# Designs tried in a protein design chat: VH-VL binders against q9umr5. Part 346

Target 1, 268 residues: q9umr5
Amino acid sequence: SYKPVIVVHGLFDSSYSFRHLLEYINETHPGTVVTVLDLFDGRESLRPLWEQVQGFREAVVPIMAKAPQGVHLICYSQGGLVCRALLSVMDDHNVDSFISLSSPQMGQYGDTDYLKWLFPTSMRSNLYRICYSPWGQEFSICNYWHDPHHDDLYLNASSFLALINGERDHPNATVWRKNFLRVGHLVLIGGPDDGVITPWQSSFFGFYDANETVLEMEEQLVYLRDSFGLKTLLARGAIVRCPMAGISHTAWHSNRTLYETCIEPWLS
Key: E = the ipSAE of ESMFold2; O = the ipSAE of OpenDDE; V2 = 0.75 times the mean of E and O plus 0.25 times the DockQ between their complexes.

## First folded at step 17 (VH-VL)

Design xe4 (framework fv_acimtamig; at its last look DockQ between E and O 0.85; V2 from the best seeds 0.00; counts 0 for: pae E 2.1 > 2)
Fold by ESMFold2-Fast, scan of step 17:
Structure xe4 (fold): chain C 268 residues (1-268), chain A 123 residues (1-123), chain B 106 residues (1-106)
Amino acid sequence: as target 1 above (268 residues)
Amino acid sequence: QVQLVQSGAEVKKPGESLKVSCKASGYTFTNYYMHWVRQAPGQGLEWMGIINPSGDDTDYAQKFQGRVTMTRDTSTSTVYMELSSLRSEDTAVYYCARVGIPFSDYDWGFDYWGQGTLVTVSS
Amino acid sequence: SYVLTQPSSVSVAPGQTATISCGGHNIGDKDVHWYQQRPGQSPVLVIYEDSNRPSGIPERFSGSNSGNTATLTISGTQAMDEADYYCQVWDSRTYVFGGGTKLTVL
């Protein structure tokens, strides 16, 4: 029958955000055991991403152990970065499809209402002063803040994303790459009308250069160097790209057409 | 400044339908979820449901499921709440209210409320 | 179905501290929000997430939440505080409001 599905939410979310996704899965794949993890909900989603990875790891271990045929991950927004790290730190994961739902895989450089709510006087151009401090790195959003105008600061100060992407050296990099490569499929979903993830191509491992021109995944050093296995996965045919226009950031988990086109085919 | 301005008071007969509007201004309309809450005369507050202005997805309190429909019009920054098959017990002030955090349907409290729309249902 | 219980009324003299309780099973595990509603007006959020004040709410308003009781405290109570007060929590897939407490300042 169908493999179990584990869902990891995003910034300021909870399992409630996935009520429609659960309905879609039940309609198309009845009997699927879906676990939406209610860890780091709401304000707790601001906790450092490495702390969240440890907590989610503890929660997924028994689920994976009870499913020797494998599991699927659906990871939304910030949650996609948590899942990236889970796949790298777990020596024994049995994930078939990792479905990344509009996640800032190369980082975020956007002036959104999240920033105004969290840092009322900040702009994207000056947030690097906060995020690349030791204090700032205690907040999840700063763990994937990637200012293309201060890339040297990002590389030196990012305690999470630069390490997981292999943009800065880490003692565990070889093991993390080996573990990540065990994934069956990497399904990348995102689109130009998201309105939060900036640039939206970050969901597909594209990102800004110093002039804010987007370079796609195949032009990134992390891809060219195969730092954590993207080039190997693409050569294996394991990367799926599913862009869709007309979907806003909070609609990825509640759009039926998106589900049928980009998610449903990967829930064997 | 943030404002939520609702349509005016209405008098309805049992069996009719009600449609209340709530026009938002002073912020990015599509970035905040909106709730509907009602209050019968001399009674407390009762949650009716939530709508996502950007995705148009909804969730309704079980008591109103099948009778309530929430919609939005992004061109006018307006949310609507329609209640059908009206009964005398539906006499209440109806409020729209904004979630206190952007891009989330999470439990943050309702930071701004409309002025309320009194609906009287009587034969 | 989850139920929040509030006293129907509380009376306090001007300048005294008013305490309004909101009882619920393991409510300390939930985030509690408090609303003030003056006669003929819409509700106003006075406390969110147990103890946080929105911009513009006086410091004399405070909240706490532990065990089976959440509490709204108004120190130095003024005539303008006379209103109905409602507590609110999220439970499963719905918002639950308390029955409301009428605060009278005499």
Scores: ipSAE 0.860, ipTM 0.927, lowest interface PAE 1.0, mean pLDDT 94
Fold by ESMFold2, look of step 18:
Structure xe4 (fold): chain C 268 residues (1-268), chain A 123 residues (1-123), chain B 106 residues (1-106)
Amino acid sequence: as target 1 above (268 residues)
Amino acid sequence: QVQLVQSGAEVKKPGESLKVSCKASGYTFTNYYMHWVRQAPGQGLEWMGIINPSGDDTDYAQKFQGRVTMTRDTSTSTVYMELSSLRSEDTAVYYCARVGIPFSDYDWGFDYWGQGTLVTVSS
Amino acid sequence: SYVLTQPSSVSVAPGQTATISCGGHNIGDKDVHWYQQRPGQSPVLVIYEDSNRPSGIPERFSGSNSGNTATLTISGTQAMDEADYYCQVWDSRTYVFGGGTKLTVL
């Protein structure tokens, strides 16, 4: 009776990371078929995002085909960018709810322990030298690195985020927008105490201007020009924003109150 | 410098409970998952469970379900492991151990270990 | 219940190469970690993800993993390498350690 749920994990994750979320779904929506995709686990999550999109696409096709009434996506952190790209490149997807769980949808510009672990001699102000190179774009983190002080480099070098945002011209922009707009609902989840997503408003399509002032989704050029369909979705009433304070980055999929408030209502 | 400093050795009787502390320093406590592993005398290593100190969420090895509780106190950067209804077979050295990568419960190996806490359960 | 099998002991002459095996069904599809434990001390991670050395571990420690066997190799073995060695994997919902191998250098 419930639509199948497909879960896409984030950086350095695996299917194990969602053990509590699976429990919540089974308790509140018994009989729901939930598939946590076990691809690009752990270190493999550093592979270029387009490689991950292709692999996840191959995995979701048979699941969607067996569920003609539709499926739901729950996509965590980096996984939310993978899922947004899936919705753009698949002209035959049947996703009803796309639940973006603390994902850096407008990119990342933060000094985090991830950065220190992966690039120990770098900080957010100089990482553009690595990320906006051909070598750097071979790492998933750099595919959505968004330095607000080097916009020219971002627009020229980004192999992923600038494309799926429609910030750089490409032949598929019209088709990708059409495909993305077939989603039933876009559910945006995140909060100020996340501690990793920087700015945390990236989970709601907000981001820094050149002075590091956060512009909300409706102030972003990609929204105003409706580059990939955000303005159209909002006007349709298809965007749900569910911010929640007090939740750290690794706790979004293991907090029952968050699940009941922000996720459960969209898993019909 | 990463350090995990555990509470001192304990002697217990069967049926009692133990509670071992593990104080972390030299890194951001809430950004790394913590595990508990024990070692009975002359035996190998045995995993007991994992805690996410940013949210106090846990998962326990099946063998210890119902007897083990892991908690944390972020103000002191300390993780606790409590084991109830002790048996003589629970005589072991108990270790806390950190995952080698931030924000991940994936299997990256345990890069830092506490010094161990000997707990003797004798009748 | 996934099982890792290690020999109970391995003996090697100083300066020679020691190999310690870790057997498991399709272990080549898993990430294998290796720990060194000297008597009365905590384990020390010496190899992670089959073949990577943490900072501070000598290059004489190496690892491999294929098929049903993972192997820890210590070249130029020294007296300070006498210890118990454990392999470890994640399987399903649990961390699994091998039974341990006592390396004797004599």
Scores: ipSAE 0.622, ipTM 0.850, lowest interface PAE 2.1, mean pLDDT 93
Fold by OpenDDE, look of step 18:
Parts: C-alpha cells; sequence; structure tokens
Structure xe4 (fold): chain C 268 residues (1-268), chain A 123 residues (1-123), chain B 106 residues (1-106)
C-alpha cells in the first residue's frame, strides 16, 4: 500500500485548490489516503505562521500515528514554510518525502497583487517598516518577508523565517535542525514563470544579496553554516531540485506534467 | 478602474450553441479567477463555473457538465463561455464575475461583474 | 444540495432600517456574501465575508452571520437601495445563491 499523503495549502487557499492533485494521486497511486488539511483557509491564512504551525501540527499528529511506515507531505506556497517549521518542531515526525511546491523557502521580497491588496500604499521597498514591526509580524506574509536591504531588521524582527532558518540564534536551533533532518527527502519545486514567488529561486533556497543578485542555495549562509540541515541533507542525497518553466503560481497543483515529473516519483 | 465588458445580446435556436465573451481591463488579468453566472428572466442568480488565471483549469456546476466550456485568452484579456445544446430554459442574462482576491479560487465573493449578455433561445 | 433561503420581499420606509435574512444550515460557519441588483443592472457586491464592505459601499450597509442565519442590514434606507438582494456561499465545490429578496422602499 502507498503511504498517506498530507497536503497543506498556501495563502488565501483551501482544500478546493487541490482537487486535481487528488485526482492525479488517485489515478497513479490508487488506494492512497490523501488528506488535504482544510485549516486556516482564506483570510485565516494571514494569521501568524507559528499559530498555523500549531494548528497543522494538531491535525497531522493523528495521521502520522496511524501511519507507522511514514507519510508524504505536499506543501504549497506559504504552506511550504508552515511544513518546514512543522518538521522542525516535531521530534517524532515520520515524513518520508517533504514536497515543497513553489514555496518561498528563503523568503519573499517582491511586489505582487497580494501586497497591493494587503498594503495598498506600500511597495516592497518600504514594506520593511510594516513587516518588521511587532504588529506586522502578526501577519503571515510578514513572517517570511526577507528584505535584502534591511538585513539587520530582518534578523532581529523576523519572528518566523529567521528562526526556522537558524539565522538568529535561539535555544531550539540544534533541536530543530535534528528534527528537520528526520525527513527522508526534501523535494524542492518551483520555476521562473511562477510570477508570485520573488525571487523564484527562493523555492530552492536561493535569494537576493544586498545588491539583489540572486545567489544559489550553496552560497547562502544557512547552507554554509548548515544552520537547519540543508548542507547535511544535500550531502546524503536527500535534496531533490525540480525546476520547471512555463508554470504560473496557481498551476503548480493542477499541472499534470509537473505532477508526473516532480511529485509522483516521490509518492511511492 | 476594473472593467468587465461582455459581448452583445444573442438570439439562438434550440440545439445551437452560444459563446459569450468577457473582456477585462484595469487589473492584472492573469492574476484572478473568473466566474460565469446566469440569470433567467425574473429568476435568481445561478452559478455556472469557474476558470483559473491561466485558463488550463475549470470547474463547472454539475447542471452544466458536458455542455459548458470556459476558456480565456491572456493576449486579449478575454474570457469565454460556450454553452451547447441550447434549450429554451437557457434563456438568460449571462454574467462574468471576478473573484475578489488574486491567485485564489477561495470564495471571496465576486467583486466585479460584467454588464451581462442576454441570450434568448426560441424556436 | 445546500440551500439558502431568503424572504421573497421586504418593505421599508425611507430612513428606516431594512433587514434581509439568509437562512442556511450552519451558515454561521461559512463566509456569506451579499449582492445588490438594481432593476436592469448587474449585481454589485455590497458585503463580503459576512460583514466586510467593499470600497465604495456606503456605511449604512452591514452584515452579520451566526448560527443558521446571515443578515444584511441597511440603515437609513434610501430610495436608491430599492433592489434585489442575494446572499451567496460556497459549499462542496458549488457556489450557491439565495433566491433573492426584493427590497421595496415605500
Amino acid sequence: as target 1 above (268 residues)
Amino acid sequence: QVQLVQSGAEVKKPGESLKVSCKASGYTFTNYYMHWVRQAPGQGLEWMGIINPSGDDTDYAQKFQGRVTMTRDTSTSTVYMELSSLRSEDTAVYYCARVGIPFSDYDWGFDYWGQGTLVTVSS
Amino acid sequence: SYVLTQPSSVSVAPGQTATISCGGHNIGDKDVHWYQQRPGQSPVLVIYEDSNRPSGIPERFSGSNSGNTATLTISGTQAMDEADYYCQVWDSRTYVFGGGTKLTVL
């Protein structure tokens, strides 16, 4: 039998967004128990990510307990960060494949219609004034806002991304790293035509330097310092990078070719 | 400002097909889902289906499964709705309507509507 | 199928408060949206997610949702508010509209 699949949605999404993914999994892996967690849907997805992590943890614990052979985790967009944090705080998770589906794993720094909607008078260049304030950090999108021009503010004010990345020292860093390293495979999916994740390389732990030059995962301090286990995972062949062009942000969970190429191989 | 401009009224016979267009402007067309809703004369609103920003994903109301096709052209910022095997009961004003939040098919409400297209089906 | 129930008609005098109900099983757990449709015009979103007003919608429009009933309230009703009003929710991959309520301003 196939291992159960747990699906976590992204910002402003719901389980409805994954109807095609469910279909594809059912067709290619019949009998698979797929659970799309319908938590923090819609506007509720703006709640602090640590709150979301706790909620999703409560939901996945019983699923994992019933699947001693392990589970697969598919996490889309913002959900990918939720899942990474989830795997960091859970010392007893049994995740075989963690599939990060177009997630801003190294953060977000880009103007999108999300920002226009949430902060109509703000651009990415001045969003740090909001996001790195105490009240700004009450919004999920600010929890992974990563301003390359205000690194000090990011490191000191980010209550989520900087912590799960181990970029800011905290007492749980070692334990979180150990927990995250329990994952069998980290499957990173994203692409240049996403249009939302900025830069798109963030889905592969690439990100801007101070000059907004995109550096690869292996050039990032979090990798070089192995602050949460990326270097270790790569060394043992546990990281899979699956870039795909021609896919917009809202199509990652519905594109059949993407599924067959980047997702399906890791559901066995 | 956001505008949805639909094609003009049509008269059809039973068995024929209709195709209504909805041209969008004033926002990033490729970032929003679009719905089609119809309203028979003197009746209420009826949801027909949804199409995603790229046009490669649709979901139709069960009532219209097999008869309705929604498409979109990003180059012209236009969404289309085709309904085949028309019946007299298909006489209605057809509306395109935008989802209120970008990149989401969650039910945020329909924040902008086209002006409507009257389609009359009569023998 | 999920069903939304609205009164067929509501009448109110100018300046008075109009209340339009939308009944549905555990509708309080759903996000309810309200649309105004004046005669010969397209629907206009007047309330989204139970109680939020889109830009341009007068403050006299308000919404609430709890239990089995969502409510649209129009305070200080004006002649221009005469229209059909529809509630709407999402359920089981279907977008559901109420039957509509004709609001008459006497």
Scores: ipSAE 0.759, ipTM 0.893, lowest interface PAE 0.8, mean pLDDT 96
ESMFold2 (binder alone), look of step 18: mean pLDDT 92; pTM 0.941

Design xe40 (framework fv_acimtamig)
Fold by ESMFold2-Fast, scan of step 17:
Structure xe40 (fold): chain C 268 residues (1-268), chain A 123 residues (1-123), chain B 106 residues (1-106)
Amino acid sequence: as target 1 above (268 residues)
Amino acid sequence: QVQLVQSGAEVKKPGESLKVSCKASGYTFTSYYMHWVRQAPGQGLEWMGIINPSGYDTDYAQKFQGRVTMTRDTSTSTVYMELSSLRSEDTAVYYCARVGIPFSDYDWGFDYWGQGTLVTVSS
Amino acid sequence: SYVLTQPSSVSVAPGQTATISCGGHNIGDKDVHWYQQRPGQSPVLVIYEDSNRPSGIPERFSGSNSGNTATLTISGTQAMDEADYYCQVWDSRTYVFGGGTKLTVL
């Protein structure tokens, strides 16, 4: 029988966003128990990511307990960061495949309509003034704002991403790394036509340097230092990279070809 | 200023097909989901479906499944709603309406509406 | 099959408070949006997520939602508020509108 699948949505989303994904899973893996978590839906998705992690943790514990053979996570956009933290804070998770759908794993630095809606006077060049304040860190989107021109501010002010990526010290970092390394497979999905995740390589742990040149995962200090286990996972053959062109940000969970190529193989 | 401008009124015969357009301006067309809602004369509002302008993702109300098709053209910032096998009870004003926040098909209110397209279906 | 029930009409004198109800099973667990439609015009969003006002909507408009009833309240009602008012929720995989309430300002 197939392992249960837990789905975690993104910014301003709900379980409705995954209706097509559920259809695909039912077609290829009939009988799979799929739970799409309706926590922090809509505006509540702006709550601080650590608050969301706690809520999702409470929801996934009983699901994991019922499935001693293991579970799979499918985590979309901002939800991929929630899942990163879940895998680190849970001492006893039994996640086999963690499937990250176009999530800004190294952060976000883009002039998107999310910014225009939330902070109408802001551009990516000046959002650091808001996001790296204590007030700004009460918003999920600011928890993964990573301005490559103000890296000192990012390292000092980020209450979430800098900590979970091991870019700034945390008392629990060693335990978080140990917990994360229990994952069976880290499946990274993203692509150049996403249009929201900036740079799109953030979905594959690549990111801008101070000159806005993208450095890939293997060139990142967090990889080289193995801060939370990426180098160890890659050496185990546990990291899968599945880039696909032609897919916009809101289409990752509703494209059949993407599902068949990047997701379906990991839903044992 | 955000504007949704719809095609003009139409008169159709039973059995024909309808295609209404909705041209968006004043915002990034591909950033906001679009809905179609209709209103029969003297009646209330009825949801028909949703389309993702950045992709081909759609979802239709059960009542219209099999008769409705929603499409988009990013080069003209236009969404379309086609309704086939028209009946007299399809006489209505058809509206396009935008979701209130970008990149979400969640339950946000519809913040901007087109002016409506009156379609009369009669023999 | 989820159904929203609204009164067909409500009358109020100028300056008085108008109250429009929207009934639905456990509607308090849903987000309710309200639209104003003046004759010959497109609907206008006046309340979203139970109680929030869009920019440009007067402070006179407020909303609440609990149990089996959501309510749109218009204080100090003016002649310009004459319109049909529709409530709306998401249910399972569809958007449901109430039947609409015609507000007349005497």
Scores: ipSAE 0.748, ipTM 0.881, lowest interface PAE 1.5, mean pLDDT 93

Design xe41 (framework fv_acimtamig)
Fold by ESMFold2-Fast, scan of step 17:
Structure xe41 (fold): chain C 268 residues (1-268), chain A 123 residues (1-123), chain B 106 residues (1-106)
Amino acid sequence: as target 1 above (268 residues)
Amino acid sequence: QVQLVQSGAEVKKPGESLKVSCKASGYTFTSYYMHWVRQAPGQGLEWMGIINPSGDETDYAQKFQGRVTMTRDTSTSTVYMELSSLRSEDTAVYYCARVGIPFSDYDWGFDYWGQGTLVTVSS
Amino acid sequence: SYVLTQPSSVSVAPGQTATISCGGHNIGDKDVHWYQQRPGQSPVLVIYEDSNRPSGIPERFSGSNSGNTATLTISGTQAMDEADYYCQVWDSRTYVFGGGTKLTVL
């Protein structure tokens, strides 16, 4: 009688990426209904994040409706941002545990092979010229690009992350905060050896200041202002932090020790 | 420039085991998934499985489950494919091949291939 | 047990358009990749995801995929295009290859 689990993948992924995670869940919680959403797979994962949120919303509504005791979300990498927005835009979600697997919750500022593949002549220092244009904001990766040296441009141009984090005002902010606060547990997972999420503390709502010094969640303006409910959730005892060293970006969904330590305890 | 260099040809007897290596260069080894494909002489291509060079996770085609093991060594940028309990039907050229997109095990097609390793199994 | 069907051989005159079919049930719902293999050489990816060309593949190579048939089209066919061509799809948890088509330019 375990609650159903809904899995949302990341950039350039599909349901196939979670085959090992599903095996682990079946071993420890036999009978759990696990749905890995095969929407925005592969190249479609580059679509604007608000478009992805609408599509995933349509897919999760019937699953949640059939589970009056609640559901759990496991959301990997970019998928963690999709799930953040889902929890805010859905007036009636019944999510118990939201498990965020190495997601750039405060944004991304890294020279990764994703960047080299998508924009071969770009570096992290000059990507702001592309990402903070109207054209750039049509790509999911630019929706959470957060250049700490051009924070004014990020706040003005980000069509997704700055809004869901409450860093820029939005008419729906009060409703989004109320909806997000219905979550039972926010389980944050990440680590220093990820190699893709930069800074890795972004998975725990930490991020760079203008000097590229990492400030943790409790020093962030969004936390201090309680813009979408982080301070309230922490005070309620609803935030779980589970950092683990030695895990690379593509291994979070396939490491048994990580699963047993950080995920399994939250799958009631 | 991307290169995948495989170990040399081998002759094996039925019941023995095979271990083929594939050394990668010209790119970040741990950023790209690697596949193994074989081809019997004069025949078509057959998929054997996939390995994640960073996480060391694998997945094998059903036909090879229990006989195939794929491993990697990040210090030498090398992947290995080991096939046990060899039969004459295992005579083939064995290829390693890279997925075309970093950090993805999705269906992108195989953009670079090794030169192939001919394995002959005969009694 | 998904099956891809290709003709065993296709012949075309130099400079003319060659078409190689790859038949599969509802293959139009899948991503199709095409490989070229010359004798004694490794396969080379010529088309990925139905219709995209990798860097270095000539513009004369194109692909399409709809319904139950995917097609590789080579316009202005040259002698250097003589090779075996294989289509490939992902089905559930495995890659499936077609049987291969030998292209002859005469």
Scores: ipSAE 0.800, ipTM 0.902, lowest interface PAE 1.2, mean pLDDT 93

Design xe42 (framework fv_acimtamig)
Fold by ESMFold2-Fast, scan of step 17:
Structure xe42 (fold): chain C 268 residues (1-268), chain A 123 residues (1-123), chain B 106 residues (1-106)
Amino acid sequence: as target 1 above (268 residues)
Amino acid sequence: QVQLVQSGAEVKKPGESLKVSCKASGYTFTSYYMHWVRQAPGQGLEWMGIINPSGDYTDYAQKFQGRVTMTRDTSTSTVYMELSSLRSEDTAVYYCARVGIPFSDYDWGFDYWGQGTLVTVSS
Amino acid sequence: SYVLTQPSSVSVAPGQTATISCGGHNIGDKDVHWYQQRPGQSPVLVIYEDSNRPSGIPERFSGSNSGNTATLTISGTQAMDEADYYCQVWDSRTYVFGGGTKLTVL
């Protein structure tokens, strides 16, 4: 019998976005109970991430309670950050595999059509003026905007990402770390042809330094200080890296080869 | 300026296949989902399906399952809709239409439409 | 299957307010989009997500959606507003269109 799977969508998505993923799971793991959470769909995905975390938390608690052997999370794009926070704030989660599907785990710094649509006159170089304001922090996309040229503003103004990554101090950091470390496997998926997540290595906890040179996870202070448990998880053999070229941002949940290579092996 | 330009009118016989093209310009082709809608003469609008132009990832209205195929060519920024086993009831104007928000396949309304392709199916 | 019901036709004198209804079970829980189609032309989005106007659509156009009825309202109706009007919702896995309403300005 397979553990239940909970799916958390990304920016401007709904459960409809995962129709192909659900077909693949049904084919390879028939009988799996898959719940795609239809919370914060469409425009509501712009709500502040802590608000989304609370709503998703309320939805996952009864699912986890009914599955004493554990559950798996598949969390796409922005949804991967929601799941990061869920695993930290829940004192009693029973997540086995956390599958992070092209999520900007260290943040986003890129010009995308999302930005052109939402802030038509902005460029990545000046978006910090909007995002690091109190008004900007009311938008989910600004909660993980990480401008490498304005680290001081990011550390002081980020109400979400800087806190869950342990880049800024928080009273609950020790508890959040203990909770996150209960996860069985952290499966990181992403690739160079995504076209939205910038840098794409953010999906693997890599990110730009002040010169826009990408430093990988093991060079990050977050990892070196073991702020929320990455170094401990890696030493335990619990981190899986599954990069794949040729996959665009909206295809991660729809590509059969990606599913068979990176997702299927972790759905016990 | 955003534009969707469709192929010209066609006359088909019952049992043949139809293939309509829709060429996009003025925006990043792979960032916006495309839909196909048809309209029989003097009748209302009918949704046929959706394609993700970053790949050949599709979903079709149940009525057209098994007869419709949607594809894309990123080198020419073109989507195609093919409908097989044509009947006289398939006589309609066929439209491509763009969803109004990038990277989303869900309920945003269609902000730009092609000019339409009239297809007449007669013996 | 989800069904949207529109009146077949609505007639209004120039300068009067035209009201076009779109009936559906619990439609107030859905996002309703409205399209204008003039003879021989492609549909034009005039209202999206119940009540929002795209750039270039006159302020005379407004929308509402509550309970079992969504409404498109055109105030100070002009001859150029003569067209077929369609409501649209997303239901589960498909887009559903209303049957269309022919607006005549006489």
Scores: ipSAE 0.783, ipTM 0.893, lowest interface PAE 1.3, mean pLDDT 93

Design xe43 (framework fv_acimtamig)
Fold by ESMFold2-Fast, scan of step 17:
Structure xe43 (fold): chain C 268 residues (1-268), chain A 123 residues (1-123), chain B 106 residues (1-106)
Amino acid sequence: as target 1 above (268 residues)
Amino acid sequence: QVQLVQSGAEVKKPGESLKVSCKASGYTFTSYYMHWVRQAPGQGLEWMGIINPSGDNTDYAQKFQGRVTMTRDTSTSTVYMELSSLRSEDTAVYYCARVGIPFSDYDWGFDYWGQGTLVTVSS
Amino acid sequence: SYVLTQPSSVSVAPGQTATISCGGHNIGDKDVHWYQQRPGQSPVLVIYEDSNRPSGIPERFSGSNSGNTATLTISGTQAMDEADYYCQVWDSRTYVFGGGTKLTVL
């Protein structure tokens, strides 16, 4: 009787990362059909995000088709951006709750061990040289790199995030907005102790200005212009904000208190 | 620069409990998952389980479920492996080992290993 | 449960090429890692993700993985290469190690 749940993982993850989340769902909502998508696991998570969106789209279509009452999405980290694009490009999705677990919805600008591992000689201040090249845009992490000191380059070169956020015009923007607005609830989860998502407010559509001062969602141009529907969703009462302190990036999918507080209420 | 230093050898009696420590240095402790692997004398490597140092969440091999507990202390950059109800068959060298990619519990291989802790269980 | 099969021992003359196999059902669809363990020492990662060498591992070490067999190849084998070699894969919820192969250089 519970709606099916589809889980989309993040960078360098696999379905194994969600074993605890599945245990929690089984305990509180026994009988829920949970599908954790085993696409773009591990190294393949570095593939361009539009390629990932296409693959995940093919996987979710039959699941949504079999669930006339709707489905829920739980999308972690980078996976939240995949889900953002899915909701925009699918003119037939039936998603009730889109639960975004610490996803960099306005982008990423931080020195992390991901960056050090992938580009050892790079710092956040100079990664724009790599990411805003055609070669760099072939890596998922560069698709949502948002350098606040080179916003002109981000707007021109971002092949993914700037488009789905409506920060740069696209022929499909009106249709993408209409499709996204069909979502029942947008549940945003994140917190100050994440340690990876920088700024952490990116999970709530906040982001740095050119002085690295964080501006919240309601101060963002994309919200004020309602570029992809955030202002409309908020007015409709469809945006849920669930910040929690004390949770690190790899613990969002495996913390029982977080699950009970921020996720469980939205799994009908 | 990365180093994993384990506690010293132990001799235990059947029925007792074992607690081995593994202190990490040279990298951001909470960024890398840690595994425990053991090796009985003259035998091969056997995976015991994984711990997330940033979330204290774990997963254990079926064989050890109910007997093993893995914990961490972020203030000392140390992971622990406890094994209860010891039997003579638990005589082994116990290793901690780091996953090769930050923030991932996926299949990247174990790039750094502790020196091993010999545990002898005998009556 | 998933099983990896390795020969218990392989012998080669100095300077010859040693090959160590690791058999598993559709192992070619998995990422295979290889460890070297000298007596009394911790394992050392020598190959990760089928064919990649960690920094500091000599070029004479190489790997391949296709179908039902992964292979570790050591060209120009030296006395210092005498060790036990283990293959490893991830299978759904567990790490699986092969039984190990003792390489002797005579």
Scores: ipSAE 0.771, ipTM 0.890, lowest interface PAE 1.4, mean pLDDT 93

